# Ledger of designs, part 25: VH-VL binders against Collagen alpha-1(XVI) chain (COL16A1)

Target 1, 182 residues: Collagen alpha-1(XVI) chain (COL16A1), of Homo sapiens (Human) (q07092r50to231)
Amino acid sequence: GFNLIHRLSLMKTSAIKKIRNPKGPLILRLGAAPVTQPTRRVFPRGLPEEFALVLTLLLKKHTHQKTWYLFQVTDANGYPQISLEVNSQERSLELRAQGQDGDFVSCIFPVPQLFDLRWHKLMLSVAGRVASVHVDCSSASSQPLGPRRPMRPVGHVFLGLDAEQGKPVSFDLQQVHIYCDP
Key: E = the ipSAE of ESMFold2; O = the ipSAE of OpenDDE; V2 = 0.75 times the mean of E and O plus 0.25 times the DockQ between their complexes.

## First folded at step 15 (VH-VL; framework fv_nepuvibart)

Design N83 (from N75 with light chain Y96W; at its last look DockQ between E and O 0.82; V2 from the best seeds 0.00; counts 0 for: pae E 2.2 > 2)
Fold by ESMFold2, look of step 15:
Structure N83 (fold): chain C 182 residues (1-182), chain A 119 residues (1-119), chain B 107 residues (1-107)
Amino acid sequence: as target 1 above (182 residues)
Amino acid sequence: QVQLVESGGGLVKPGGSLRLSCAASGFTFSNYWMSWIRQAPGKGLEWVSYIYSRGSYTYYADSVKGRFTISRDNAKSSLYLQMNSLRAEDTAVYYCARTYSGRYPFDYWGQGTLVTVSS
Amino acid sequence: DIQMTQSPSSLSASVGDRVTITCQASQDISNYLNWYQQKPGKAPKLLIYAASNLQTGVPSRFSGSGSGTDFTFTISGLQPEDIATYYCQQYDNRPWTFGGGTKVEIK
């Protein structure tokens, strides 16, 4: 799999606070600087049609009135190829991807449990015409997803961008991986 | 072909109300944030309000906050602007426009509907 | 609010001329700037986004450049159909704001 902590250079970004706890894993506090890298650097052959995105994260209270991209890949002109959006007011995730017919295909996952100010493991899997979200191995939902355009290795990968203004969004992260075989 | 068609404009007296509509076609309406932008006669463009693709978040220009309410019905591919306590300075052509989100341009606009607020 | 100052307010040029319009933001907006064309009696149309990217279907004679506070829009060979008012618009911070417009006429 792809360790996005390394592929997005999070350890090399001095503005990102690293919190070492002898009793637990390293915590990365995001929000002070943009988290982005060229897609070619992160996914040299593009993101496969089937993949899993796995994060261990802590959402913060100050994002309650924000809609933001937890994960986004753009094209060369900055338009999205795929996005996983957090809607803090509705306490949901929305997956959107470029469709075969030229518009976006999408599905929505209620995830109110993510907003309790505690650590959670989140997995998004995309396989064929289905997308699934799992939280903490104990709750899961699946949604149909329309036919998608193959993702091209162009543009940029982002973590934690405000959908309104494109500013970094504050949250804590322990793990972020992409697995090419969900 | 993407189309946005506004309606509901007209002549109204100060203090009155109007409800504008914008009918969308040729694209998946629920994928996009929607805005109202207005242009007073002989003047430039002023952004008025936006609404998130699922309707859960709205924002208003200070000049209309508390008087105007933006809403959408994704099942009908329709955007609305409820305009209350209208003032002469609200006289304008009102356009609906789409964007992917706040970080993206208004890539399609309707043709506009004229609102005239006069005694 | 971010104020957008657009210059000139109007200009007149001949077919084939190079036309330049400037837009200045009251604070650093990075490259979060769009250019729109509004023909008489019509709705605005997006030409340039993110300061320099051409929208699909827009002729290559249109271009944009700049970053920070100073932005330039250029028509490299003015055509009769380019008679319009041109607007810059920032989207770095709300509220989204537009420049005052530049009316372009042909001699």
Scores: ipSAE 0.605, ipTM 0.842, lowest interface PAE 2.2, mean pLDDT 90
Fold by OpenDDE, look of step 15:
Structure N83 (fold): chain C 182 residues (1-182), chain A 119 residues (1-119), chain B 107 residues (1-107)
Amino acid sequence: as target 1 above (182 residues)
Amino acid sequence: QVQLVESGGGLVKPGGSLRLSCAASGFTFSNYWMSWIRQAPGKGLEWVSYIYSRGSYTYYADSVKGRFTISRDNAKSSLYLQMNSLRAEDTAVYYCARTYSGRYPFDYWGQGTLVTVSS
Amino acid sequence: DIQMTQSPSSLSASVGDRVTITCQASQDISNYLNWYQQKPGKAPKLLIYAASNLQTGVPSRFSGSGSGTDFTFTISGLQPEDIATYYCQQYDNRPWTFGGGTKVEIK
């Protein structure tokens, strides 16, 4: 798998506050600056057709952000290829990806448990035409997903980006990984 | 191909109400934010309102806030604009437009429907 | 609200000419700027997004540049079919606002 903390150079980003956690891994406080890297640096071979995105994160109370991208990959022109969107109002996640015909395919996952101001382990798995979300390995939801266009290793990868204004979103992160063949 | 077709425009008296519709086809309607944008005769473009792809997020320009209501029926691939307490200055061609989200352009527009508010 | 000042309001040029339109934002909007073309009696059409990205299917003679507050739209080699009004639009902050438009005609 890929450690996105490393591949996104989060530890080398001065604007990201590093907080020692006596009870666990280092806490990265995002939101002060955009978190982005060229896709070719993060996923030089592209994003596999089947993958799992795993995060250990704490969602903060959002007073300004309504919908934002927890994870997004754009193409060479900045248009989205794949997005994991957080809807703070409805307390849900939405996966959107370019379909084979150029349209977008999507599915939604209610995840109210992520919004209790506590740490959670979030896993998004995409395998074939099914996407699944697991929270803390105690709750799971699966949704159908239309056929996707393979993600090209062009453009940029983003973490924590507002969907309306494209501003950084504040949240805390301990781990973020991409695994192949979930 | 992506198509957006507005309807419901017409002549209405000040203080009256009108409901516009936008029928979408050629794409998965529920995966996109939708907006209404209007253009007074011989004037420029003015954003009116948008609604998120899913859920109840709606936003309005100050000029129409409290009077207009944007809504959508994803099952019918339709966007609506309920216009109440219409004023003369609301006279315009009203366009529906698609966007992926706030970070992206209005990549497709309908041909518009004319709303005329006059005594 | 973010004000978008577009210049000029109108221009006339010859076929093949280089046409330049400017748009100035009242505050820094990064690259959150789009350019649209509206032909008479038609709906607007997206040409440029994110200040400099050419929309799919749009001729390469159209281009955009700039960031922050100052933006430029260029037609390299004006064609008869380019007769239209062009608008810039910011999406940095609500309300999303448009420039006043530039009417482009051919001499």
Scores: ipSAE 0.857, ipTM 0.937, lowest interface PAE 0.6, mean pLDDT 94
ESMFold2 (binder alone), look of step 15: mean pLDDT 94; pTM 0.955

Design N84 (from N63 with light chain N93S L94R; at its last look DockQ between E and O 0.76; V2 from the best seeds 0.00; counts 0 for: pae E 2.1 > 2)
Fold by OpenDDE, look of step 15:
Structure N84 (fold): chain C 182 residues (1-182), chain A 120 residues (1-120), chain B 107 residues (1-107)
Amino acid sequence: as target 1 above (182 residues)
Amino acid sequence: QVQLVESGGGLVKPGGSLRLSCAASGFTFSNYWMSWIRQAPGKGLEWVSYIYSRGSYTYYADSVKGRFTISRDNAKSSLYLQMNSLRAEDTAVYYCARTYSPGRYPFDYWGQGTLVTVSS
Amino acid sequence: DIQMTQSPSSLSASVGDRVTITCQASQDISNYLNWYQQKPGKAPKLLIYAASNLQTGVPSRFSGSGSGTDFTFTISGLQPEDIATYYCQQYDSRPYTFGGGTKVEIK
């Protein structure tokens, strides 16, 4: 798999606060600056048709950031190829990706447990026509997903970007990985 | 192809009400934020309101806040604008417009608009 | 609110000419700027987004540049079908505001 902490150069980003965690891995506090890298650097061969995105994160109170992209990959022109959107009000995740016909396909996952101001392990699995979300290995949901267009290694990868104001979103991160063949 | 078709415009007296509709086709309506944008005769463009793709969030320009209500029915691929307490200055062509997200992306498709005339 | 000042309000040029329109924001909006074309009696059409990205299907003679507060829209080789009013629009913050428009005509 890919360690996105390294591939996104999060440790080298001065605006990201590094917090020692005596009980576990280093905590990265995002939100002070945009987290982005060219897709060609993060995924030089693109994302495979089947993959799993794994994050260990703590969602903070969002007074102004209601909908935001936890993870997004754009094309060369900045339009989304794939997005994992957080709806803080509905306490849900939405996966949205370009379909083969140029439209977007999507599915929604209720994940209220992510919003209790505690650390959680989130896993998004995309395999064929099914997407699944696992939270702390205690809850899981699967949804159908329409056929997707293969992601091209162009554009940029983003973490934590507000959908309404286009600003960085504050949240804490310990782990972010992408695995092939979920 | 992406299509947006507004309807419901017409003549109304000040203080009256009107409900506009926008019928969307050619794309998955529920994946996009929708907005209303208006243009007074011979004038420029003014953003009025937008609504989240799933309808959870709505925002309004100060000029219409408290009087207008944006809503959507994703099952019908339809966007609505309920306009109450209409004023002369609300006279305009009203366009519905699509965006992936208004804070990050443009209004990439617009309808042809529907004319609302508020006059005594 | 962010004010968008667009110049000029109108211009007339010959076919093949280079046309330049400017848009100034009252504050830094990064690259959160779009350009639209509106032909008479028609709805606006997106041409440029994020200051410099050409919308799919739009002719390459259209381009945009700039960041921060000053932006430029250019038509390289004006064509008769380009007769329209052009608008800039910021989406840095609500309310999303438009420039006053530039009416482009052919001599």
Scores: ipSAE 0.865, ipTM 0.943, lowest interface PAE 0.6, mean pLDDT 95
Fold by ESMFold2, look of step 15:
Structure N84 (fold): chain C 182 residues (1-182), chain A 120 residues (1-120), chain B 107 residues (1-107)
Amino acid sequence: as target 1 above (182 residues)
Amino acid sequence: QVQLVESGGGLVKPGGSLRLSCAASGFTFSNYWMSWIRQAPGKGLEWVSYIYSRGSYTYYADSVKGRFTISRDNAKSSLYLQMNSLRAEDTAVYYCARTYSPGRYPFDYWGQGTLVTVSS
Amino acid sequence: DIQMTQSPSSLSASVGDRVTITCQASQDISNYLNWYQQKPGKAPKLLIYAASNLQTGVPSRFSGSGSGTDFTFTISGLQPEDIATYYCQQYDSRPYTFGGGTKVEIK
């Protein structure tokens, strides 16, 4: 797998606050600046058809009033290729990807546990015609996913983007990884 | 082919109410945020309101807040605007338009509009 | 609210001429600026998004440039079918606001 903290240059971005506890993990506080990099830098060969996205994150009370993209890859014109959207009112995640027929395929995962203002480990896996979300190794949800187009290494990758207003979203991270063979 | 067709416009007295509809076809309606935009006769364009693709988030221009209610029925691929306490300055052609999301994407398809006239 | 100042309010040009329209935002909107064409009695049609990206199916004689607060829309060879009112629109911050329009006529 590879480390998106490195590929998105989070450690080199001075506007991202780094919270170093002497005996705890490093915390990255997002929201002060856009987190974006060209897709070719982050995924030079694109994303494989099967992958896992793993985050250790803390959603803040402010984000409980937002719909926003936790993770999004766009094409060269800025339109989405794949996105993972947080809907705070419904306490759900929506995975959307460009379908083979030209419109988006999607599935929705209930994740009420993410909204308790505590740290959680979230895993999204896409394997075959199914996508799954796991929270803290104990809560799991699987949904069918329609046939998708391959993700092309064009456009930009975003982490924490307000779907309503297009601005950075505040939340805390300890880990963001992609595994290409889930 | 994307189609958006507004209906429900007409003549109404000040203080009255009217409900506009917008029928969508040729695309997956639930993938898009929807908006109402209006144009007073001989004037420019004014954004009125938008609604989240699944309906739970709405936002209104100050000029209509508290009087207009945007809603949608994804099973019927339909967008609505309930207009209450109408005023003369609400006279306009009302367009429905779609966007993938309002803060980053344009209104890429518009309906042909429906005329609302508020007059004594 | 972000005010969009569009100039000129009207212009006349000959077929084949280069036409330039400007739009100024009251604050930095990055590249979140669209251009629409509206013919009489018709709905607006998207021509340019994100300041410079040509919408699918729009002729290449239309172009846009700029970022921040100052934006330019150009028709490089005016055609009779380009007679319309053109509007800029910011989508950086709600409420989403439009310029006052530029009426383009053939002389």
Scores: ipSAE 0.598, ipTM 0.836, lowest interface PAE 2.1, mean pLDDT 90
ESMFold2 (binder alone), look of step 15: mean pLDDT 91; pTM 0.910

Design N85 (from N75 with heavy chain S101T; at its last look DockQ between E and O 0.71; V2 from the best seeds 0.00; counts 0 for: pae E 2.5 > 2)
Fold by ESMFold2, look of step 15:
Structure N85 (fold): chain C 182 residues (1-182), chain A 119 residues (1-119), chain B 107 residues (1-107)
Amino acid sequence: as target 1 above (182 residues)
Amino acid sequence: QVQLVESGGGLVKPGGSLRLSCAASGFTFSNYWMSWIRQAPGKGLEWVSYIYSRGSYTYYADSVKGRFTISRDNAKSSLYLQMNSLRAEDTAVYYCARTYTGRYPFDYWGQGTLVTVSS
Amino acid sequence: DIQMTQSPSSLSASVGDRVTITCQASQDISNYLNWYQQKPGKAPKLLIYAASNLQTGVPSRFSGSGSGTDFTFTISGLQPEDIATYYCQQYDNRPYTFGGGTKVEIK
């Protein structure tokens, strides 16, 4: 798997506060600086067609008024190859990807439980024509997803990016991983 | 073939109202934020308003806030601008334009519809 | 609001000439700047985005450069079909604002 804490150099970024947590893993406080790296550095051979993205995260109060990318990979022109967008007004996640037919394909997952100001484990699974979201192993939602274009190792990877202004979004993180064998 | 077609322009008196429409085709309308941009005759471009792809958030230029209302109907692939309390300064060609989000360019524009506010 | 100052307001040049248009932002906008072409009686058309990226289908004689507050747009060999008004536009922050335009004519 891909440990994105390592691949995005989060431990080496001085603007990211590292907080000792006596009840669990180290806490990374995001929002003070952009989290981005070239896709070739993070995914040298691209992202697999089937994968799972796993995060352990805490959403903050002020993100409730924003639409922002929890995770995004762009192409060379800066357009999304794939993105997981938080819609704070609807309390939902939207997965969007470049489709084979030239349009974006997408599906939407209601996740109101993520917005209770507590820690959660979130898993996005993409397999074939289906995407699924699990929160804390207590709820799961599956949605159809149209045929997608393969992800190329071009552009940039972002974590916590405001969709309107392109600025860092504040949230706390303990884990972010991609598994190739979901 | 992406198409954006505006309609609903015309001559109105000051204080009047118009509703502009923009019909979209050739792309998945609900993937995009939509904007209205206007151009007074012989003048430059002024951004007026945008609306989020799901319709839940809007933003307006100060010059039109409280008088204009942007809306969309994703089932009909249509964008609207309700224009109330019209003033002479609102005279312009009104264009609809699409963007992926606020960080992306207006990559397609309609041909515009003329609104004339005159006594 | 971010003010965009575009120069010159008009110019006249011969076919084949190199044409340069400048745009200055009132604050740092990184590379969040677009260039549009508007031919007489037509809607604007996107040419350049993110200061320097050429939009699909746009001829390579068009180019853009700059970052921060100072941006340039260049036509490397002016053609008769390039008669138009050119606008810069920032998209770093709301409200999105345009330069005053540069009317390009052939002499």
Scores: ipSAE 0.545, ipTM 0.824, lowest interface PAE 2.5, mean pLDDT 89
Fold by OpenDDE, look of step 15:
Structure N85 (fold): chain C 182 residues (1-182), chain A 119 residues (1-119), chain B 107 residues (1-107)
Amino acid sequence: as target 1 above (182 residues)
Amino acid sequence: QVQLVESGGGLVKPGGSLRLSCAASGFTFSNYWMSWIRQAPGKGLEWVSYIYSRGSYTYYADSVKGRFTISRDNAKSSLYLQMNSLRAEDTAVYYCARTYTGRYPFDYWGQGTLVTVSS
Amino acid sequence: DIQMTQSPSSLSASVGDRVTITCQASQDISNYLNWYQQKPGKAPKLLIYAASNLQTGVPSRFSGSGSGTDFTFTISGLQPEDIATYYCQQYDNRPYTFGGGTKVEIK
């Protein structure tokens, strides 16, 4: 798999506060600056057709961001290829990706448990025409997903970006990985 | 192909109400944010309102806030604009337009429907 | 609100001419700037997005450049079918605002 903490150079970003956690891994506090890297640096071979995105994160109160990208990959022109969007008001996740016909395919996952101001392990699994979300080890949800266009490593990867104003979103992160063959 | 078709425009008196509709086809309607944009006769373009792809997020220009209500029925691939307390300055061609999210262009527009507010 | 100042308001040029339209934002909008074409009695059509990206299906004679506050739209080789009003629009922040438009005619 890919450790996105390293591939996104989060440890080398001075604006990201590093907080020692005596009870676990280092905590990265995002929100002070945009987190982005060229896709060619993060995923030089592209994003696999089947993958799992795993995050250990703590969502904070969002009074100014209603919809934001937890994870997004754009194309060379800045248009989205795949996005994991957070709806803070409805407390849900939405996976949207370019379909093979140029339309967007999507699915929604209610995840109210992510919004309790505690640490959670979030796993998004995309395999074939099914996407699944797991929160910790207690809840899982699967949704159908239309056929996707393969992701090309020609744009940028974003983590924690507001969908309306383009501001960085504040949240804490311990781990972020992408695994192949979920 | 992507198509957006507005309807519901017409003549209305000041203080009256009107409901516009936009029928979408050729794409998965529920995957896109939708907006209303208007153009007074012989004038430029003014963004009016948008609604999130899913859920109840809505935003309005100050000029229509409190009077207009944007809504959608994804099952019917339809966008609506309820216009109340109409004013003369609301006279315009009203377009529905598609966008991915707030940080992306209006990539497709309908042909518009004319709303005329006059005594 | 972000004000978009578009210039000129109108212009007349000959077929084959190079046409240039400018748009200035009242604040830095990065590259969140679109250009639309509106022909008489028709709906606007997206030509350029993100300041310089050509929308699919749009002829290559259309182009855009700029970032921050100053933007330029160019038609390289004006054609008769290009008679229209062109608008810039920022989508950096709500409310999304448009330039005043530039009416392009052929001599």
Scores: ipSAE 0.821, ipTM 0.931, lowest interface PAE 0.7, mean pLDDT 94
ESMFold2 (binder alone), look of step 15: mean pLDDT 93; pTM 0.939

## First folded at step 17 (VH-VL; framework fv_nepuvibart)

Design N91 (from N82 with heavy chain S53D; at its last look DockQ between E and O 0.77; V2 from the best seeds 0.00; counts 0 for: pae E 2.5 > 2)
Fold by ESMFold2, look of step 17:
Structure N91 (fold): chain C 182 residues (1-182), chain A 119 residues (1-119), chain B 107 residues (1-107)
Amino acid sequence: as target 1 above (182 residues)
Amino acid sequence: QVQLVESGGGLVKPGGSLRLSCAASGFTFSNYWMHWIRQAPGKGLEWVSYIYDRGSYTYYADSVKGRFTISRDNAKSSLYLQMNSLRAEDTAVYYCARTYSGRYPFDYWGQGTLVTVSS
Amino acid sequence: DIQMTQSPSSLSASVGDRVTITCQASQDISNYLNWYQQKPGKAPKLLIYAASNLQTGVPSRFSGSGSGTDFTFTISGLQPEDIATYYCQQYDNRPYTFGGGTKVEIK
């Protein structure tokens, strides 16, 4: 698949603090600078209809009071093609994608466990008209998802974007990967 | 076909209250932030308030903070503005409008509803 | 609050003329500026977003340019149906604010 740490140049971005972790993978501290790259560089052929997005992340206290995009791909006009939104008040994730009928299709996954200030492995899988979220391989939720438009390799990919003002959002990351065979 | 229709305007005395509604159709209402913008007779446009797509956060212009309350009912595709302690300077046509989120334009507006505050 | 200073307040021009309206922000707003057209008795209609992007269905005679604090809106060949008041609006930060408007009339 797509190693987004590499494709978004996270290791080569000096504003992203790299923290040694002797008991696990390197920790990337996000929030000091925007994380974005042109979609054509990250996904030259777009995203397939079936994929999995996997993150190992730690949400911080201040993100618990905001709505923000953990992952977003925009079109050339800055409107989302697909996004995974964190709603801190509801402690949920919302997947949105451009639908075949001209508006967004979406589904919502309750994930209160992500908000306990501990490390978690999060997997979003999208397979046709079903989306699923797994947290730590111990809890899972599936939701129907309406028919989607194919994702085009235009616009930009973002990681950690505040929904109101478009500022980078602080959180810690060890893994972010997209697999084309969920 | 995106459509926004305001209602609930009218004549009210200073200190009174009024509740505005905005009915949305032709789009998935819960995907968009909703706003109120007003225009006093013969004057320019003034942004009043917004509410996030799922209702989790709100913000108000200083001129109305503490007196106006924005809310939404996504199941009914409806936006509301509760206006209390009304003043003569609140006299305006009130428009509802949508944005995708912050830093997006008002791409669709309703036709407005007139609120007149006078004795 | 970000103040938007728009000029002129009104103008009259002939059909076919090039019309230019300016808008100045009190601080750097990057390209987060929209232009709206409001015809008499109607709600505003979005023409230009992000300073220079033409909204779908808007005629190409309308254009916008600028970044930072200084922005320009142009109608390259004024038509009779362009009689309206035009507003700039910043959306860089809340509260979102509008210019004072420019009333455009045909001679």
Scores: ipSAE 0.538, ipTM 0.832, lowest interface PAE 2.5, mean pLDDT 90
Fold by OpenDDE, look of step 17:
Structure N91 (fold): chain C 182 residues (1-182), chain A 119 residues (1-119), chain B 107 residues (1-107)
Amino acid sequence: as target 1 above (182 residues)
Amino acid sequence: QVQLVESGGGLVKPGGSLRLSCAASGFTFSNYWMHWIRQAPGKGLEWVSYIYDRGSYTYYADSVKGRFTISRDNAKSSLYLQMNSLRAEDTAVYYCARTYSGRYPFDYWGQGTLVTVSS
Amino acid sequence: DIQMTQSPSSLSASVGDRVTITCQASQDISNYLNWYQQKPGKAPKLLIYAASNLQTGVPSRFSGSGSGTDFTFTISGLQPEDIATYYCQQYDNRPYTFGGGTKVEIK
């Protein structure tokens, strides 16, 4: 798998506050600066067709009134290829990806439990025509996903990007990994 | 192919109301933010309002705030603009357009519907 | 609000000519600038997004450049079908605002 904390150079980003956690993992406080890297650096072979995105995160209260991209990969022109969107009002996640016909395919996951101002482990699995979301390994939902256009390896990867103004979104992070899902 | 078709335009007196519709086809309507943009006769373009893909958030230009309401019915692939307290300066061709999200271009537009506010 | 100043308001050129339109933003909008073509009686059509990216299906004679406050739209080899009004538009911040337009005609 890929440790996106390292691949996105989060530890080397001075604007990201590193908070010692006496209970365990280091806490990264995002929101002070954009978190982005070229896709070719993050995923030298491109984002796998099938993958699992795993995060341990704490959503902040002020984000409860926003729609934003928790994770996004754009093409060379900055247009989204795949996005994991947080709809705070609906308390849901939406996976959106370019379809083979040029449209976007998507699926929605209700995840109200993410919005209780506590730490949660979030796993998004994309395998074939099915996407699944697990929260804290206790709740899971699966949705069908239309056929996707193959990912282009040129572009950028983003974490915590506002959907309206493209501003950084504040949230706390302990881990973020991408695993290949054969 | 992507299509957006506006309707509901017409002649209305100042202070009157009108409801515009935009019928979308050829794409998954619910995956896009929708906008209204207007153009006064012989003039330039003015952004009016947008609504998020799921309809949870809406925003308006100051010129129409409090008078116009944007809404959508994703099941019907339709966008709406309720216009109240209409003014002469609201006279324009009203276009619906889509974006992926807030910071992306209007990649498809309808052909527009004319609203004329006149006494 | 961000004001977009577009120049010139109109121009006339010959077929094959190089046409240049400029757009200036009242503040730094990075590369969040689009260019649209509007033919008479028709809806606007996206030509360039993010200042310099050519929209799919748009002829390569169209191009855009610039960042910050100053932007340029260029038609390299004006064609008769390019008769239209062209608009710049910023999408850096709400409200989204357009330039005043440039009417392009053929001599």
Scores: ipSAE 0.806, ipTM 0.929, lowest interface PAE 0.7, mean pLDDT 94
ESMFold2 (binder alone), look of step 17: mean pLDDT 95; pTM 0.958

